VHH binders against UV-B-induced protein At3g17800, chloroplastic. Designs and how they scored, part 12

Target 1, 346 residues: UV-B-induced protein At3g17800, chloroplastic, of Arabidopsis thaliana (Mouse-ear cress) (q9lvj0)
Amino acid sequence: ASSASNDASSGSSPKPIAPLQLQSPAGQFLSQILVSHPHLVPAAVEQQLEQLQTDRDSQGQNKDSASVPGTDIVLYRRIAELKENERRRTLEEILYALVVQKFMEANVSLVPSVSPSSDPSGRVDTWPTKVEKLERLHSPEMYEMIHNHLALILGSRMGDLNSVAQISKLRVGQVYAASVMYGYFLKRVDQRFQLEKTMKILPGGSDESKTSVEQAEGTATYQAAVSSHPEVGAFAGGVSAKGFGSEIKPSRLRSYVMSFDAETLQRYATIRSREAVGIIEKHTEALFGKPEIVITPEGTVDSSKDEQIKISFGGMKRLVLEAVTFGSFLWDVESHVDARYHFVLN
Below, E stands for the ipSAE of ESMFold2; O stands for the ipSAE of ESMFold2 at other seeds; V2 stands for 0.75 times the mean of E and O plus 0.25 times the DockQ between their complexes.

## First folded at step 4 (VHH)

Design b28 (framework vhh_3k1k_2)
Fold by ESMFold2-Fast, scan of step 4:
Parts: structure tokens; C-alpha cells; sequence
Structure b28 (fold): chain B 346 residues (1-346), chain A 121 residues (1-121)
């Protein structure tokens, strides 16, 4: 949309600043602020959250009044459900606007869509490749894990980023979504690690040379914890099978996570709010299109009609880095909003 | 709000027939693949039959092929399991399950509470 342009100069064609278009009144308002004054988005969000809180408090008072004789409590509950759904959609778009603003602060443009180019090559990866900026957005400890994640996805092709492959669009979208979840997990862990490091209470005596088995187990646990889709494992395995273990490097954050019990690890790997889940789904769908998924009688995905896309391994790296960064930002903004509005359920 | 309610379980003689029904509510039934599972005493839950979300393909565990038929009626939000030539080894609690990929990574997997089928003289 024209209002989504950041360039006010005559002669520039306006372009979307993000793949997902915001539809709620608050979302539309925030999208305008993102285009005109992105530095004011946090303040605008605080204003919207205050309004949302006032509306929620007013509805709570109305429930108390509705308890007076003569009120249909069943009808009241139905109306409350509709209002709660409206608030959830508004919160989703507030979270999205804050994530987009963080990308703008980092001077990184989001990929607008993954679709075949009009170029004779038919390639999807015609977007700018500013990977250096994406790589610098993370702590050194977090980036060690991101590098290992990339190595698992790309394998030996880490050395051949200009090579083009024809890959299932569905599988690329699944890798992207899984990478968003991984970034959310890594940021949550890194935040705790950095706090304990600053307070000088990190577990000491960690072996510099972990056994290959222990490191492999840790990596498998991370992939299992952050990937909820079995098809993602098949795709990653197909890409990295030939180079298993050779590209995996020791990681400080991995050693730290290995000190977690299974319950803590699963809790950290879980997306806390329904709103954050909704944004991951809507963002991925806006980027890749709505997937046409047919489930076989056995419960597996029927891939016979999967659309194939042409993408370079450099393009794949760019998508994965963006996805991890999106998840990292999502953890930050979810925590920020929850501190002000209190919407995360325990 | 999401519910799968199985019905039709009964005591039946060997060689008899029985039709199980599973009524779904609270979700868009037509977009889900539907499956039947069973659990016999002292055994793990096993997959019995499945039907795709489109209804265009069906699949069965080897021991029930030719005897059981799965079908669905999307207008009634119901999946059926027609069981013929029943054997004592078919004795189990039968569960209905609904499965769908909601997006690139989200999954929906709903289960009923089960219905008891006993095949005995």
C-alpha cells in the first residue's frame, strides 16, 4: 500500500515495509506511524495498550453490572468471547508492529514475499542480502548457536552460497517458521545467560572439550524442542546429511542449555502467548502464501502437489537469519507488551 | 469446545458386524484427516484406519484390510468405521482422532474418549 512507503520523495514507488498487512484499527494506526515516524511506534503502542486496558477494565465492570437480576449470562459470555477475540487480534498486530519497528531500527528490510520473479531465471531470492547486519544483531554466544543451526540446514553447501536449488516451497516455509521458533528460544536462553554472566553466577567448571556424543545430543534436543513439525527434520536432514557433525562447533550457550532439566528446556522452547503463535503463523503465510496441505490417511503430508521454487543457498541463509532474528525480536516485544498489558497466560 | 464423541461400541459375536460413529464439533471438520485407533488390554494403542481430509483416499492396518471400511460425512461432521467379520482379537477400546496442519508449523491433533468393542461368544 502507498501509505506503507518510507520514502516521501517524488519519483519513488511506495512499497510494503513488511509482508503482513495490518487490518485492525490499532494496526492501521501503527502501520501509518511505522511509515512516517517509526521511532514513535513504542510510544504509540503504549497509548494503544492503555486504551486496550481501559476497554478491558470497562468490560469487567459491565460483567459485574450484568450479574444484576434480569441479565442473560449466557449471552454476556458470548459477547465477552467476541470481544476477547478482537483484543487478541489487536495484540497480534501490536506485537507485529513492534517487531517491524525493531527491524527498521536495525536498518534491515524484511523480505516482502517469496514468489517467483519475473526474471527469466524464475528465482525467488531477488531481495537484498544484508546478512552482516543480521549477524551482528545477536550476542556472540547466541550467534554460535545460530551458526550451528545454519550448518544443520545447509550442511556442506555453506561453502557454496551462490548455487541454486529447486526446493519445495512448503518445506522452505516450514524451515522459516521453525527458525522463528528457534530464535525465540535462543533469545530467551541468551537473556538468562547474559544476566547470570553479568552477576557472575554462571555455572563454572564447564569442560572445554565436550564429548561428541554429548554435543550431538544437545543439538538434537534443540532441534526437537524448537521444531514441532516432522517434515522440517526431513528437509534439514536431506540438506545436511552428507556433512553430519563436521560443521558443528562448540557453543557456550549450548553448554549452558545442557544444564537445564527437561521441563525447563521444554518451557523455554514453548511460545508463551497465543498472540505470538498467531503472528508467527500470519507472518509466514503472508511471506510464503497459504500452504495447500493434504494429509494422508496415515497422518503424513501429501507432498505430490508441492510447489517447487528456485532459490540460492545464500537466499536460504538470508531467510533463516531473518527468521531467527524475527523470533528473537518477538520474545523481546512479547515480554515488553506483557509487562504493560498482562496477556500471557500461565 | 472441541469434541470428538465416539458411539456404537457393543458386545458382538465372532463373525458379526458393528458400525462405529464419531461426531465432531468445535472445528472445521472437512479440513481434517480422520483416523481410528484401538487399544486392546495390555497392548499399545495402534492405528486401524484413516481417511484423507478430501475423502479421496483411505488406508488400513493389514489385519483389518477387507473387513473394515472407513468413511466420512462432512455434512454431518461424522466419521464412520464399518467393521465386518469381527474376530476376538478385534476386542479393544476404539478411538477417533482428527489431524490437521494449521500452518507451516502448527498442528491440530484432537482425540475422542473412546468406545468399547468386545467380540466374544
Amino acid sequence: as target 1 above (346 residues)
Amino acid sequence: QVQLVESGGALVQPGGSLRLSCAASGFTFSSYAMRWYRQAPGKEREWVAGISSSGGSTSYEDSVKGRFTISRDDARNTVYLQMNSLKPEDTAVYYCAAYKLGSYWSRYDYWGQGTQVTVSS
Scores: ipSAE 0.036, ipTM 0.413, lowest interface PAE 5.7, mean pLDDT 79

Design q04 (from y03 with I28T E103D Y108H; framework vhh_7yz9_2)
Fold by ESMFold2-Fast, scan of step 4:
Parts: sequence; C-alpha cells; structure tokens
Structure q04 (fold): chain B 346 residues (1-346), chain A 119 residues (1-119)
Amino acid sequence: as target 1 above (346 residues)
Amino acid sequence: QWQLVESGGGLVQAGGSLRLSCTASGFTFSDYYMGWYRQTAGNEREWVAFISSGGSTTYADSVKGRFTISRDNAKNTVYLQMNSLKPEDTAVYYCAAKLGYSDWPYDHWGQGTPVTVSS
C-alpha cells in the first residue's frame, strides 16, 4: 500500500555512501571495496572490465560458430541476449562505483536521499550545505559556467541562501538530472579547452578582455546549452531576465564553445552511452524516489499528486553543484571505461 | 565437490500446481546463470526456463504464462513455480548452472526430479 519501500525490519544499516544500491555481482563486490578499501576500486574495476571484454570477445566468436545444434540455436540466441543485458547492467554499476569513488577521493559526501525531515522545520536539506570542496573540484573556466548555471536557476536568491521555498519535488529532480547532463557537457568541453590551453593552440589566444559582441555570443551559447536541457529552463521560468543578467560573469569557456561548429556542439551536448543515460536516471530516481505520475483519462500526465518539498536555496545550490560534479565525474569515468571496454555509443 | 539437488516433484492432477526447488553447493551460486530443463522418455532434454545472475528471466513458449522461475541467492536456491499443469508437462525436471558469458554447454547439472501430471 505504501508508495515507498525501505529497510523497515533491520534498521541498523551503516549510513549509505550513495543513494543507488548496486545489485549485480560486480556491483555488490565493488560496493564492498568502496566501504573497506576505496583506493582499490580502480584496480578492481580494471580487472572486471578485462573479464567483461574477454567474455564479449568469446561470445562474438561463438556467435559466428556453426557448431551450435539446430534445436539449441533459439536457446543460445536468448542466452546471448540475456548476457548482453547483464553486461550493460554491470557496466552501469561499474560507472556508478567509479563516480562514487571519485566523490570519496574528493572528500565529498553524496546526498543519500531527498525526503522530508521529521524535524519541526519539515526541510529536506538536512545535509551539510558547505560547497567549497565542490566548487574547487573544477577548473576556473569550468566553474565560471557552473556559476552562471546557478545564477540561471537561483536568480537574485543567490544573495540569500538561507531563504526557504516550497518547491515541486518532481521539478527539483528534473533540475538535478538536467544539471548532471550539463556537468557532463561542461567537463567534455573543459577537457578539450585545457588540452588546447596547455598546447598553446586556443582559438584567438585571447585574455580575459572580451568585446560586448563576444560576451553576448558566449551568453547565446550558454542559452543554447541550457535549451538542450529543458528541465533547467522550466525551473528558471519564474526568474526574470533582468535579475538574471546582473549575476552572469564573463567566461572564457563560453567563448571557446562559440568556436564549435553545429555538429561538434550537438555531439558534445549528447550523452555518449546508454549506460551513462541509465545511471543518470537510476541515480536521480534513487535520490528523489519514483515520480508519483498518474495518467489522466485524456492520456496526459496528472501532476496533482506532485509532492512539495521545503528546501533552502543553499540546499538547492548544494544539489545543483553535486549534480554538475556527478556529470563531470561521469564523463571522466565513461571515457576511462570506454578505453578498456568499447561502449555502443549514441 | 559441486552439487545441484532438485526437489518438489511428484504426482499432480491436470490444472494443478507444483513448486520445484534446486539447491546448489560447492560454487558461488550468485555468479551463475540457472536454468530448468525437462526430459521425457525417448526424447532429448528441452529447455523450460532461464534466469540470469542479475535476475532476468526467459521462458520456452510452451510454458510462458504458466511457469515462473526465481532465485534466492541467500539460500543458494533456484525455484520453478509451475501452474496450470498439463499432461504434456510430465517429465523429469533438471536444473543446470552456467558460469560466464562464453561457456556453453552448462557447467553443472542436477540429478533430476520427476513430475507426473495425470489426465
């Protein structure tokens, strides 16, 4: 009858290090290593990826074999399909474990769940709202874009992070997911920018001084990136452009993105693997819970059951910074895994 | 040193139900794919149901909608819930275990448990 399930009978589990519980054998093994010896997770992952690649290569060779008897061909094909689905799930959980390990290495605790407090305040943001560590994890150029993203979401409320608002839980979850995708995009762009900066081949070789046109073009690029994530735009809908504009800082990374052709920008704005998309969805669902969505008789989504949560703007800033950092780490670990086990890319 | 022990077979009337169990020992059960096969006199073993290490299931067309395969990794046991049984379901039922993605055929087989569906 309850819309949520929890560990009611036990009640003695250690504090979770991440909202998503890993279920595959590899995922469960990596979860144990994360708790006991987190520094060994990268090595354990390399071993798991080698096993998966060997199994994949062996299955590919066996698929080409004519040695399978006629009556077993259907069964063999169905087993191969199940194995491919299990490999995808395993890869998802390997990506997740690596992201969690990066947060641990950065000495940042992931928010375990967004749920109402039993405290008289009723607030969901009982987690620490200190963001200094999260802010320092990014290049200065990338953080300028993250600051502008925060300014778009919070507007003038950037000046009063102790203020509390009653906000749709569904909308906060959508903003979180969109911010993960944005962080993934930004890290991909920043990685290329930092490489070209180190090689001294950046377009224009410019300093921090930009013309009004170049600054406007950078703003347009940021708007285009935000438009690729409509959930962010939906949340920011109540914030005026006038208030927003006063909080926007100049960004070299924005100008750099303007140097991209349309094809490159589209490619960078796309999550590369289905496994990464799956993890963004599963992580967000674990953090916020399954949306209580009712389909109306007209076939539309009924938002009347949408839960309202009480959260400070400091709590919102903490969630958004975590989300963009999660996306940033996801790009890093996906690239690491892809180099060892080639994904089927979008 | 490995063992697969099937139980729960017996005589049942058409339309009835049986639950088969297969308990594993001597290997890391949670890592293995598990399957149920059946064999009638004079015929080859035919596949019935399959469950992956991650819990994904698949069924033969002849039993889909009537049989349900499940596993309990804490008990090292795989189950086959058989509903709406037909005389054609009469067979010796075997459980089988398979490790890894490349291995074929199965690594381990049980001794079998007979199921007889009358009329």
Scores: ipSAE 0.000, ipTM 0.185, lowest interface PAE 20.5, mean pLDDT 75

Design t01 (framework vhh_7yz9_2)
Fold by ESMFold2-Fast, scan of step 4:
Structure t01 (fold): chain B 346 residues (1-346), chain A 119 residues (1-119)
Amino acid sequence: as target 1 above (346 residues)
Amino acid sequence: QWQLVESGGGLVQAGGSLRLSCTASGFTFSSYAMGWYRQTAGNEREWVAGISSGGSTTYADSVKGRFTISRDNAKNTVYLQMNSLKPEDTAVYYCAAYKLGYWSRYDYWGQGTPVTVSS
C-alpha cells in the first residue's frame, strides 16, 4: 500500500540545515549566514581564514620568542596547545559550513538525525528519500564505482528498496563513515582521471588490456575503514557472501585505480588533514548519536547496549549516497581551504 | 600532547581497599570511554573494568562485586574503587581512554600504577 509517511508535513517545525551544530564563534556566525544568505558563505569563510592566518602568524612569533630557557616554556606550551585546539575546532567548523553550503547549492537536504521518531512505524527514515539529485552530482565514471559500492552494501535488495529491515545502528553509522571516506577517495581519484582524460593521456585509453591485478593488499580509504571496523566488514562480507557478483559492473575508474602503484594508492587513500578526519567523526556522531558501548575482555563490543533501528533499503541507499557525496565535497573544500591557509602541511 | 596519569596504587593487606585515580589531559575526556586493565609479570594485559561516555559500567568476572568504576567529567578523572582485595589482585594497573564510535577505536594508555596485596 501507498504510504503517506515518506515525507515530513509541510506545516512542521523548521528542521536544522545539518546534524552537527556549530559552537565556535566563527561556526555560529557561518551557521547564521547559511540560513540567511548561503551564497555569501564562501566570502565569509575567506574573512575567517584571514583572521586565522593573522592569529597563527602572531602565535608563531610568540613561539619564537619563547626561546627563553626556563619554567616559562611550560606556560607558553600550554597556551600554544589551547590556541591550537581552538584553531583546529574553528577550521573543522569552517570545513563543515562549506560542505553544508555545497549541499544547499545542489538543492539536497542533509538528513538531520538517524533516531527512532515518535512515528507509529518505529522507522528512522522519516526524512525524504529522493536520490536522483545525489546520483547526478558525480561524473559518470565516479558513479560507476558508487553503484558498485551500493551493490556491495545492499546486494540483491537494490531491487526492493521499499523493504524494511531491523539493523544495528552502530553498523549503519560505521557504513556511513566508511562511505564518507570512500567518497573523499573517489573524488580525489576522479579529479585526476578527468584531467588525464581531458588531456588525452589516460593509460591505454578505454582498453581493458591489463586484467591481471595484484592481490597484494594495499591500504585504500574504503578498505582501511572496513579493516578498522570489523562490524562494518562483517556487514559487507555478509552481503558479498550471498552472491551479489551479478550486481558488480565494470568500472572505468576502478581500472584506473588498479593501475596505481602501492605508494600512490596509499597516498590517495589517506585523508589529508586531522580536521577532515575530525569532521567525519563529529558529523557521523551528530547524525547517529554517540554509541554507548564497552569493550569486553574478549575484544568484542558489548552488543547488549547496541541499538537496532528499523530502516528501509531505500533509506539506506539515501544515507550511503549522502555519505559518499559528503566525502566528495569534503575533498573539494579541504583543497580550497588548504590553498588559502595551508593547514594540511602544518 | 595527550596524557593519562594514574595514582593511588601501593601496598595493602588482603581484605583491604584502595582507590585508583586516572586524570586525563590533552583530549575531550567526556567523549571517551575509560577502562582499567592490569598486568602481572610474564602475562598479557587483562581488562578489569570499563565505563562508557554515558556512564554505563561493565566488569571482569574476577572483580564483580568487589570493584567499582566511576568518572567525574568535570575533573577529567576516572576512578577504580577496589574493595576486599586478594593477593591475586597484585598487578600493575593501567588506565586506558578509547573511542568506541563509528570511526575511532582505542586511543590512549597510561604509564601504570603498581598494586601489591599482601597475604
Scores: ipSAE 0.267, ipTM 0.565, lowest interface PAE 2.2, mean pLDDT 79

Design t02 (framework vhh_7yz9_2)
Fold by ESMFold2-Fast, scan of step 4:
Structure t02 (fold): chain B 346 residues (1-346), chain A 119 residues (1-119)
Amino acid sequence: as target 1 above (346 residues)
Amino acid sequence: QWQLVESGGGLVQAGGSLRLSCTASGFTFSSYAMRWYRQTAGNEREWVAGITSGGYTTYADSVKGRFTISRDNAKNTVYLQMNSLKPEDTAVYYCAAYKLGYWSRYDYWGQGTPVTVSS
């Protein structure tokens, strides 16, 4: 059953199951399966991956043709580039469909869009802010880190979830995107932690000592997202710098992460595939809309016309928990697809 | 790898016209705001014109009414139509592409194309 038909708020009007509309032939096919027979999505994905592999193998034969006299090498390279772009888009949409399917299995509806409601209050958060299902999807160790992340974002407002703020849509979207990347990172760390816990090889104790994590050019990481958008940290400070420290709780995963060397920590903080990076970007853009920019009379690029939205702190908590869960699922589905199609480059 | 290639520059008499082109590759052109800048030796780059992904245009006061910026997303190309050229329009003209995402910011620049306006 689709999450749209099981959603108590959907009534007689069908509700979108996800904010991003899939446009590729495979994506459109998978969208139909998500609505009609969501339990068949893994099998449908397997079929699509086999088709991509067949196309990749056929491309290998065409490489030989490019060396034959009479073949236009420039035209061949242009066609190969277009096919590679089509394959990347298809993989992105396969990853997205699998993430959406995981939300459906968890009986959690994705927020379809962040836009002003027809409600007289003008609030964007007309979706249910009941978050118990999202909180239960993670290991206890992972949730300790998620709780501390929420405390950092909301501060003392964790005690006042019904209160409404008027806040930059761009900043909320940046927090959402950063939280997706954080969830991806946390799931990767938690997966390793749970394996070592089962094998009884967890490191004993931990002291607070850390080497700085270095970023690679062109890679998307949680640290890269925060560094690219320093206002995310400023946002957290702006909503209760004094209170956030009292909300921070002990974390087993934080102690575990502190046992990592700098190289391992940097590797775990990096999004592995361009397709996963693309999905984070496209999903956030579909949810919040394209960031509005203006070119000033002085020639500078400016976001001064950034839209303000009215949202409750409960609504913000819901968005952050969804984002972290999205990132967590993205790690899982990327690993699943890579095992079958081998598209991640080390 | 991204690339921006300017073309259409050259020598023209005062009162004449030129059309500059800037062709993009390696990124989704339609999602980017496009701008033209110009620079003379010893001076910093000055902004000339801009066009957003939605087609909204803006111009520097010095070129308003004489220059027109446009884009063709099917060809991944932005144009600068320059009419009623003056000797003071002599400069190297640069194309720039900008995109602001929720987790990314991209600011790409071409290598420039020279324009010389004879008195």
Scores: ipSAE 0.384, ipTM 0.629, lowest interface PAE 1.7, mean pLDDT 80

Design t03 (from k01, 13 letters changed; framework vhh_7d4b_2)
Fold by ESMFold2-Fast, scan of step 4:
Structure t03 (fold): chain B 346 residues (1-346), chain A 120 residues (1-120)
Amino acid sequence: as target 1 above (346 residues)
Amino acid sequence: QVQLVESGGGVVQPGRSLRLSCAASGFTFSDYAMGWYRQAPGKQRELVAGISSSGGSTNYADSVKGRFTISRDNSKNTMYLQMNSLKPEDTAVYYCAAYKLGYWSRYDYWGQGTQVTVSS
């Protein structure tokens, strides 16, 4: 019999303001600023980028020295690889800190972890499900696409957000990650749309005759996300079969994206930096935990050994809106940092 | 640089045992699910056995259940396949594979294979 008392309280560790713990010296410094003086984070980032540039310039000088005959080229190569990895991790954490700061400016708390609650329900969605702030952070045109994305994920359950589902934690995390990528894509498209709208050069002279409530073949806001993640497509597809009807609304950004050629669409659907891709994965892993899978003899992934979670559809909506917003902020901060440090390869 | 190196293959008589090893380097081994695949001449590659990143979950092809045992030692970055009661039908090239299914990314790495021949 297990009648022994156990201490359920854990020490004096501060509650995290974001799922990912920053480990680099710059990241730890920025984490302290985020807690104590969040409004100073942009200035602190400028200082860290200047330091990173100085370190990069110093590494360039060391490379020149190592090129001289008699220098151990193998050791130099190893040190250069370590320094490059350190710079990448530092950039990832700078991007992350800026995204977290944008959430703080918006007065939106990031979900710190998706884990079972301590109560008998075992539900993971103990976080506030109020989404109005998240919904208002985007342009009206961008929000039209976000609403349709939610409708494709939740279907008819958009009308019953209090219902609880039991679903694979891995699958929820995949939907979250795909939604981050989608938000990045949408923000990039919306930025171009808003510029062309201001310049009065929008394709088709603001022709709304192409509004359609069904998915058109080759149109690529949602299809880009689904194509990148077939598992999200399978989840959304099951929901979409029940909810495509009246839940999908006309969208100005969808019509705009339909005007893109295949090359432009492919380029816009791609995350520009390795660092941004890195933080999407690290953030999602920090939020949901590392997936445990095993491969079946049929060649499928057995995620049945992965944790099942109980979550309301309101909790799912909150996670998807957070993910889309994370992606949109990521585009903004990546552009901001690249303008100052020049790290984007494409 | 990522490497998966198989060893332990060879020629054995039916009913005998053989142990395959797969040594991994260049990635965080404990984060990856691992598997053994095999391919006989003129046949498609098939999964023989799979093991989760922690070693807490395993799966086996019906043809090898009760005869083969997959295991891993995360401290040594090594995966094993203990093959007992070998049959001529087990003759194939055996490939070590590593899988990480992230939330956004998927990583898979393959070894070059090791030949197992069961012949009398």
Scores: ipSAE 0.377, ipTM 0.628, lowest interface PAE 1.8, mean pLDDT 80

Design t04 (from k01, 13 letters changed; framework vhh_7d4b_2; at its last look DockQ between E and O 0.73; V2 from the best seeds 0.00; counts 0 for: pae E 2.1 > 2, grease 26.6 > 24.2, SAP .692 > .668)
Fold by ESMFold2 at other seeds, look of step 5:
Structure t04 (fold): chain B 346 residues (1-346), chain A 120 residues (1-120)
Amino acid sequence: as target 1 above (346 residues)
Amino acid sequence: QVQLVESGGGVVQPGRSLRLSCAASGFTFSDYAMRWYRQAPGKQRELVAGISSSGGSTNYADSVKGRFTISRDNSKNTMYLQMNSLKPEDTAVYYCAAYKLGYWSTYDYWGQGTQVTVSS
């Protein structure tokens, strides 16, 4: 009588668990395990990382052999480049599979690829608008920053989630990607904040707090540091100190971030690996498509082929919160994997 | 390794035609908008023609409109420039360039160029 447990497969093909389809042999293997036996994904990942390490070690031996006279240097270099690209793709897909597993473990389904719907309203957002599970995945301090981020994106419609907007699909994708990067940044700084709070070395440990003054001045530095990544500053990121000053709740994480000098903040705002950047781009492309553009003779970007979509503000909130959560998980997954298979260059 | 390799350049008489090719490797060609630029001796590099990643949109400089046709074959990772009714003013090094506006990153790759000389 396990028919109820198989309802997703009983009368039709199961929907994909994530919008990005994995192409490497390791990625396809992990995709199957994610569907059938998700509890085995960590063990499967360890096996794949051991294989990557073995492959990298054997490439080191081939490099030494290529220095021997009589070896075809051009052919060796081309083979080494191909193998490096294969390892990079494999690693990227391992990281993605681990992020997907974290969503499954949290019992949160990833939003499917955004396409026109048969819904009578014409809206593309067919996904649930309940976000309680997503909100609980973050520390209270991190969530306060996420809430401010949502307020900047949704504006006055923060309290009217049933209203619908018609907006560029390209622009929604840009906001999504910026929100992923913001979540990555927030998790990175939140982990440092939580550690330093536990060790009692935070700047606000004194009784004479100057939070109101520091908050205002620190907001300008925070906005500058977040805007150091062009797409974050251009599309949604940061927090308005003066535009939302009366509505913005105090945040210890915001104050902590504002205590960083500009160089430290720039370092923390940077995505550590090419693989993580690639994941953000490919995942976002899987959701929103690849932008269609052409460069005009005047040197400008023409995106007139960009699709317009209808989306509710509740649907948009769900997308942004998923994006921040994805970035947060990506930071954790990147750090975990780097400890076992070193790939982060910075 | 990202590579854009131009070919098909040469010396031709005015009024004749050439077809330039740009072979791409090391990236997903179908994701990129493609362009042809040219640079005559002592002049600034100028855009000649552009084509969208799908091939559905094209743009041309006024000086070549009606004479040049840009196209692409995504199955062969190749872009083309058909250059008809060539004039001595078309003499330049022609560069292939690839551009992708990603959601977070931009990519802008360039070839090394191919010489086109139109003279009697």
Scores: ipSAE 0.392, ipTM 0.705, lowest interface PAE 1.8, mean pLDDT 79
Fold by ESMFold2, look of step 5:
Structure t04 (fold): chain B 346 residues (1-346), chain A 120 residues (1-120)
Amino acid sequence: as target 1 above (346 residues)
Amino acid sequence: QVQLVESGGGVVQPGRSLRLSCAASGFTFSDYAMRWYRQAPGKQRELVAGISSSGGSTNYADSVKGRFTISRDNSKNTMYLQMNSLKPEDTAVYYCAAYKLGYWSTYDYWGQGTQVTVSS
């Protein structure tokens, strides 16, 4: 099936810079600036955040007005809900635009919506398999974790990137979304790790000593984060069962993650904002379409009519690396925006 | 706010027909697979029929195959259950339910139910 997200690119306009098309007035404005004057995006975003703050503050004043006797409380609540939904959509699109800007600054093009190919091989991957730009965007310690993640997904085929697999489009989308979540998680823990490593240069700081969680599997934190989403967890569980012989290299970041107690792991495995969750879902849907499923009489999800696609292992690697990078950027962008316009809840 | 509102239930004689409707609001209806469940007194809630988000795929419990038809109109945010050749065994509270398998999240919403009674 084809994605509806590319309709705007079918005209005489330049090709879309990202698979998700922005719908809000602010999002459409930022999309134009991203193409025409990308260096102005930070200033444009600041202005949009100031407008959001003003709008949110004026809603507080409207609540005072709504307490006046004789007003329609139901109508005021409905209007307030609509305005809050508009602010949330606008904020989501501001965050997405900032993530896209980070890819543009890195000179990395986001892959387009996955659609049937006219290529004789039938492959959907039109993007290059060389990924050097994506690989060097991360700290060395974070990249070691990313490499382990790729090894779990690709297995022995890490060295056989020209091979082609036929796989469900839904499954590829689930791997993509899980990889975005993993990148978000990795960036979050890497920032803490890098800070503690820097403090070792100063008097005091965290040692790289072993902890009470040393016996946990090296992917235990990843599995916990993925398993928070039941359908995604089932797929990730199957991938993690590849077992002995995997090229999973030990790393200092892996050991650091293994040192966390269960409550810390749960907190770090959680996507902090509804807006970030919405971005992950909408971006993944823009790439892979909305799943077609039906519930069976047994109460299970039937996705057997899901589209099958052909993708090379090199194409899959590129897709996973982009997903992890997207999640990493999303963490940074969410944190940056939250400092200016508080929206992240505990 | 998310709402699923069932209507069209009532008391009907065996062999007659009834059409249930489920009106949806507060979410993007076309993203969701829809289902009808029923629960008779003292029994577990059971699936009656399901329909995919586009309407292109349907499933039915064996007990209702050939008698019930599920359909949806995404432009009206409404799902339907046409219930023909009703039997006393069809007596139950019928629930509308919506399910979305997202790439990151799953969503599962339920209505309050509507009573269907088949007796004479």
Scores: ipSAE 0.371, ipTM 0.691, lowest interface PAE 2.1, mean pLDDT 79
Fold by ESMFold2-Fast, scan of step 4:
Structure t04 (fold): chain B 346 residues (1-346), chain A 120 residues (1-120)
Amino acid sequence: as target 1 above (346 residues)
Amino acid sequence: QVQLVESGGGVVQPGRSLRLSCAASGFTFSDYAMRWYRQAPGKQRELVAGISSSGGSTNYADSVKGRFTISRDNSKNTMYLQMNSLKPEDTAVYYCAAYKLGYWSTYDYWGQGTQVTVSS
């Protein structure tokens, strides 16, 4: 057993503020501030970004000075790669700390882990069932899309939130990650919508009389996002003519998104930074654990040894709302950091 | 940056043994399922053996069961293939591959391959 000094858990049953533990020097520093003085996190982030900028400027000078070919160039490239990896890790953890702080400001506790409870039911969803705060964090227009997303995931289960299902933990984690990316997309769209609404420059206005089932989100969008996305923006590109009809409510943001050209839609549906993608994956892995798989001789994925979990549909709703909110906050903090450090290249 | 480097290939006589190694760098090795593939001239690439991220689960092609053993050492970021009772039909380029089924993305990395020739 090894002691990590100030970084090690000293309690037998600590309640973490977030599932992902930050490991970089900057991340560990920000984690301490989140617990002791969360109001100082923005100032601490500015200090860390200044440090990153100084290091980047120093590396720029070294690039300009390196002119000798051979072993010296090889060593310089290796050092540059290590510094770039360290920069990405630091940025990821800065983004994460800022997202966690936004949840703290909203008085919403992040689910610390999805694991079987000690009670006889073995259920994972022992978290508080108070979803009202999560629902109120979004604009009315954005919440219309969130409601439709929930209806797509839960279907008829929307009327039976106390029922318990036994479902693949990997599948629930994929739903969570997909919902984070959807929240990021929705916040970006909503931010533009609200600006254009305030400036009175919305294209044609939000005419609800022209809604049709062909404009509704289909299961193909959700399944594509979970099964094969890759990172290109499955949420916006996967709209199907096979909508769920009357179960999907009219949406002002849906009508607005339909006004986008293909290029704009693709751009908005894409997570802009590698750091943001990294945080979505690391946060989800910290929450659900790492799946155990093996590749069969037929070339298929065998996940049969992955854990089955018992969860209520109300618990699923709580996870999805948290995930969407996480994505929404991630857009905000990514934009905030990029304005100060300029790391988004799209 | 991601790298998978195979070693241990060579020319051997039928009935002998070889041990292949695959050294991984640039990713968290312990998070990835690992595989050995082979491709003989004029044939399709086939999966030889697979091992889960923890090493708790393995599988093998029917043609190599009982002769080949896949293993991994997560502390050394290395995967191995112990090949016993080699046959001329085992002659192929052997490729190391890493696969991660993530919650949002999948990752599939491949090595450059190492030649194994079984001949008298």
Scores: ipSAE 0.447, ipTM 0.717, lowest interface PAE 1.6, mean pLDDT 81
ESMFold2 (binder alone), look of step 5: mean pLDDT 87; pTM 0.877

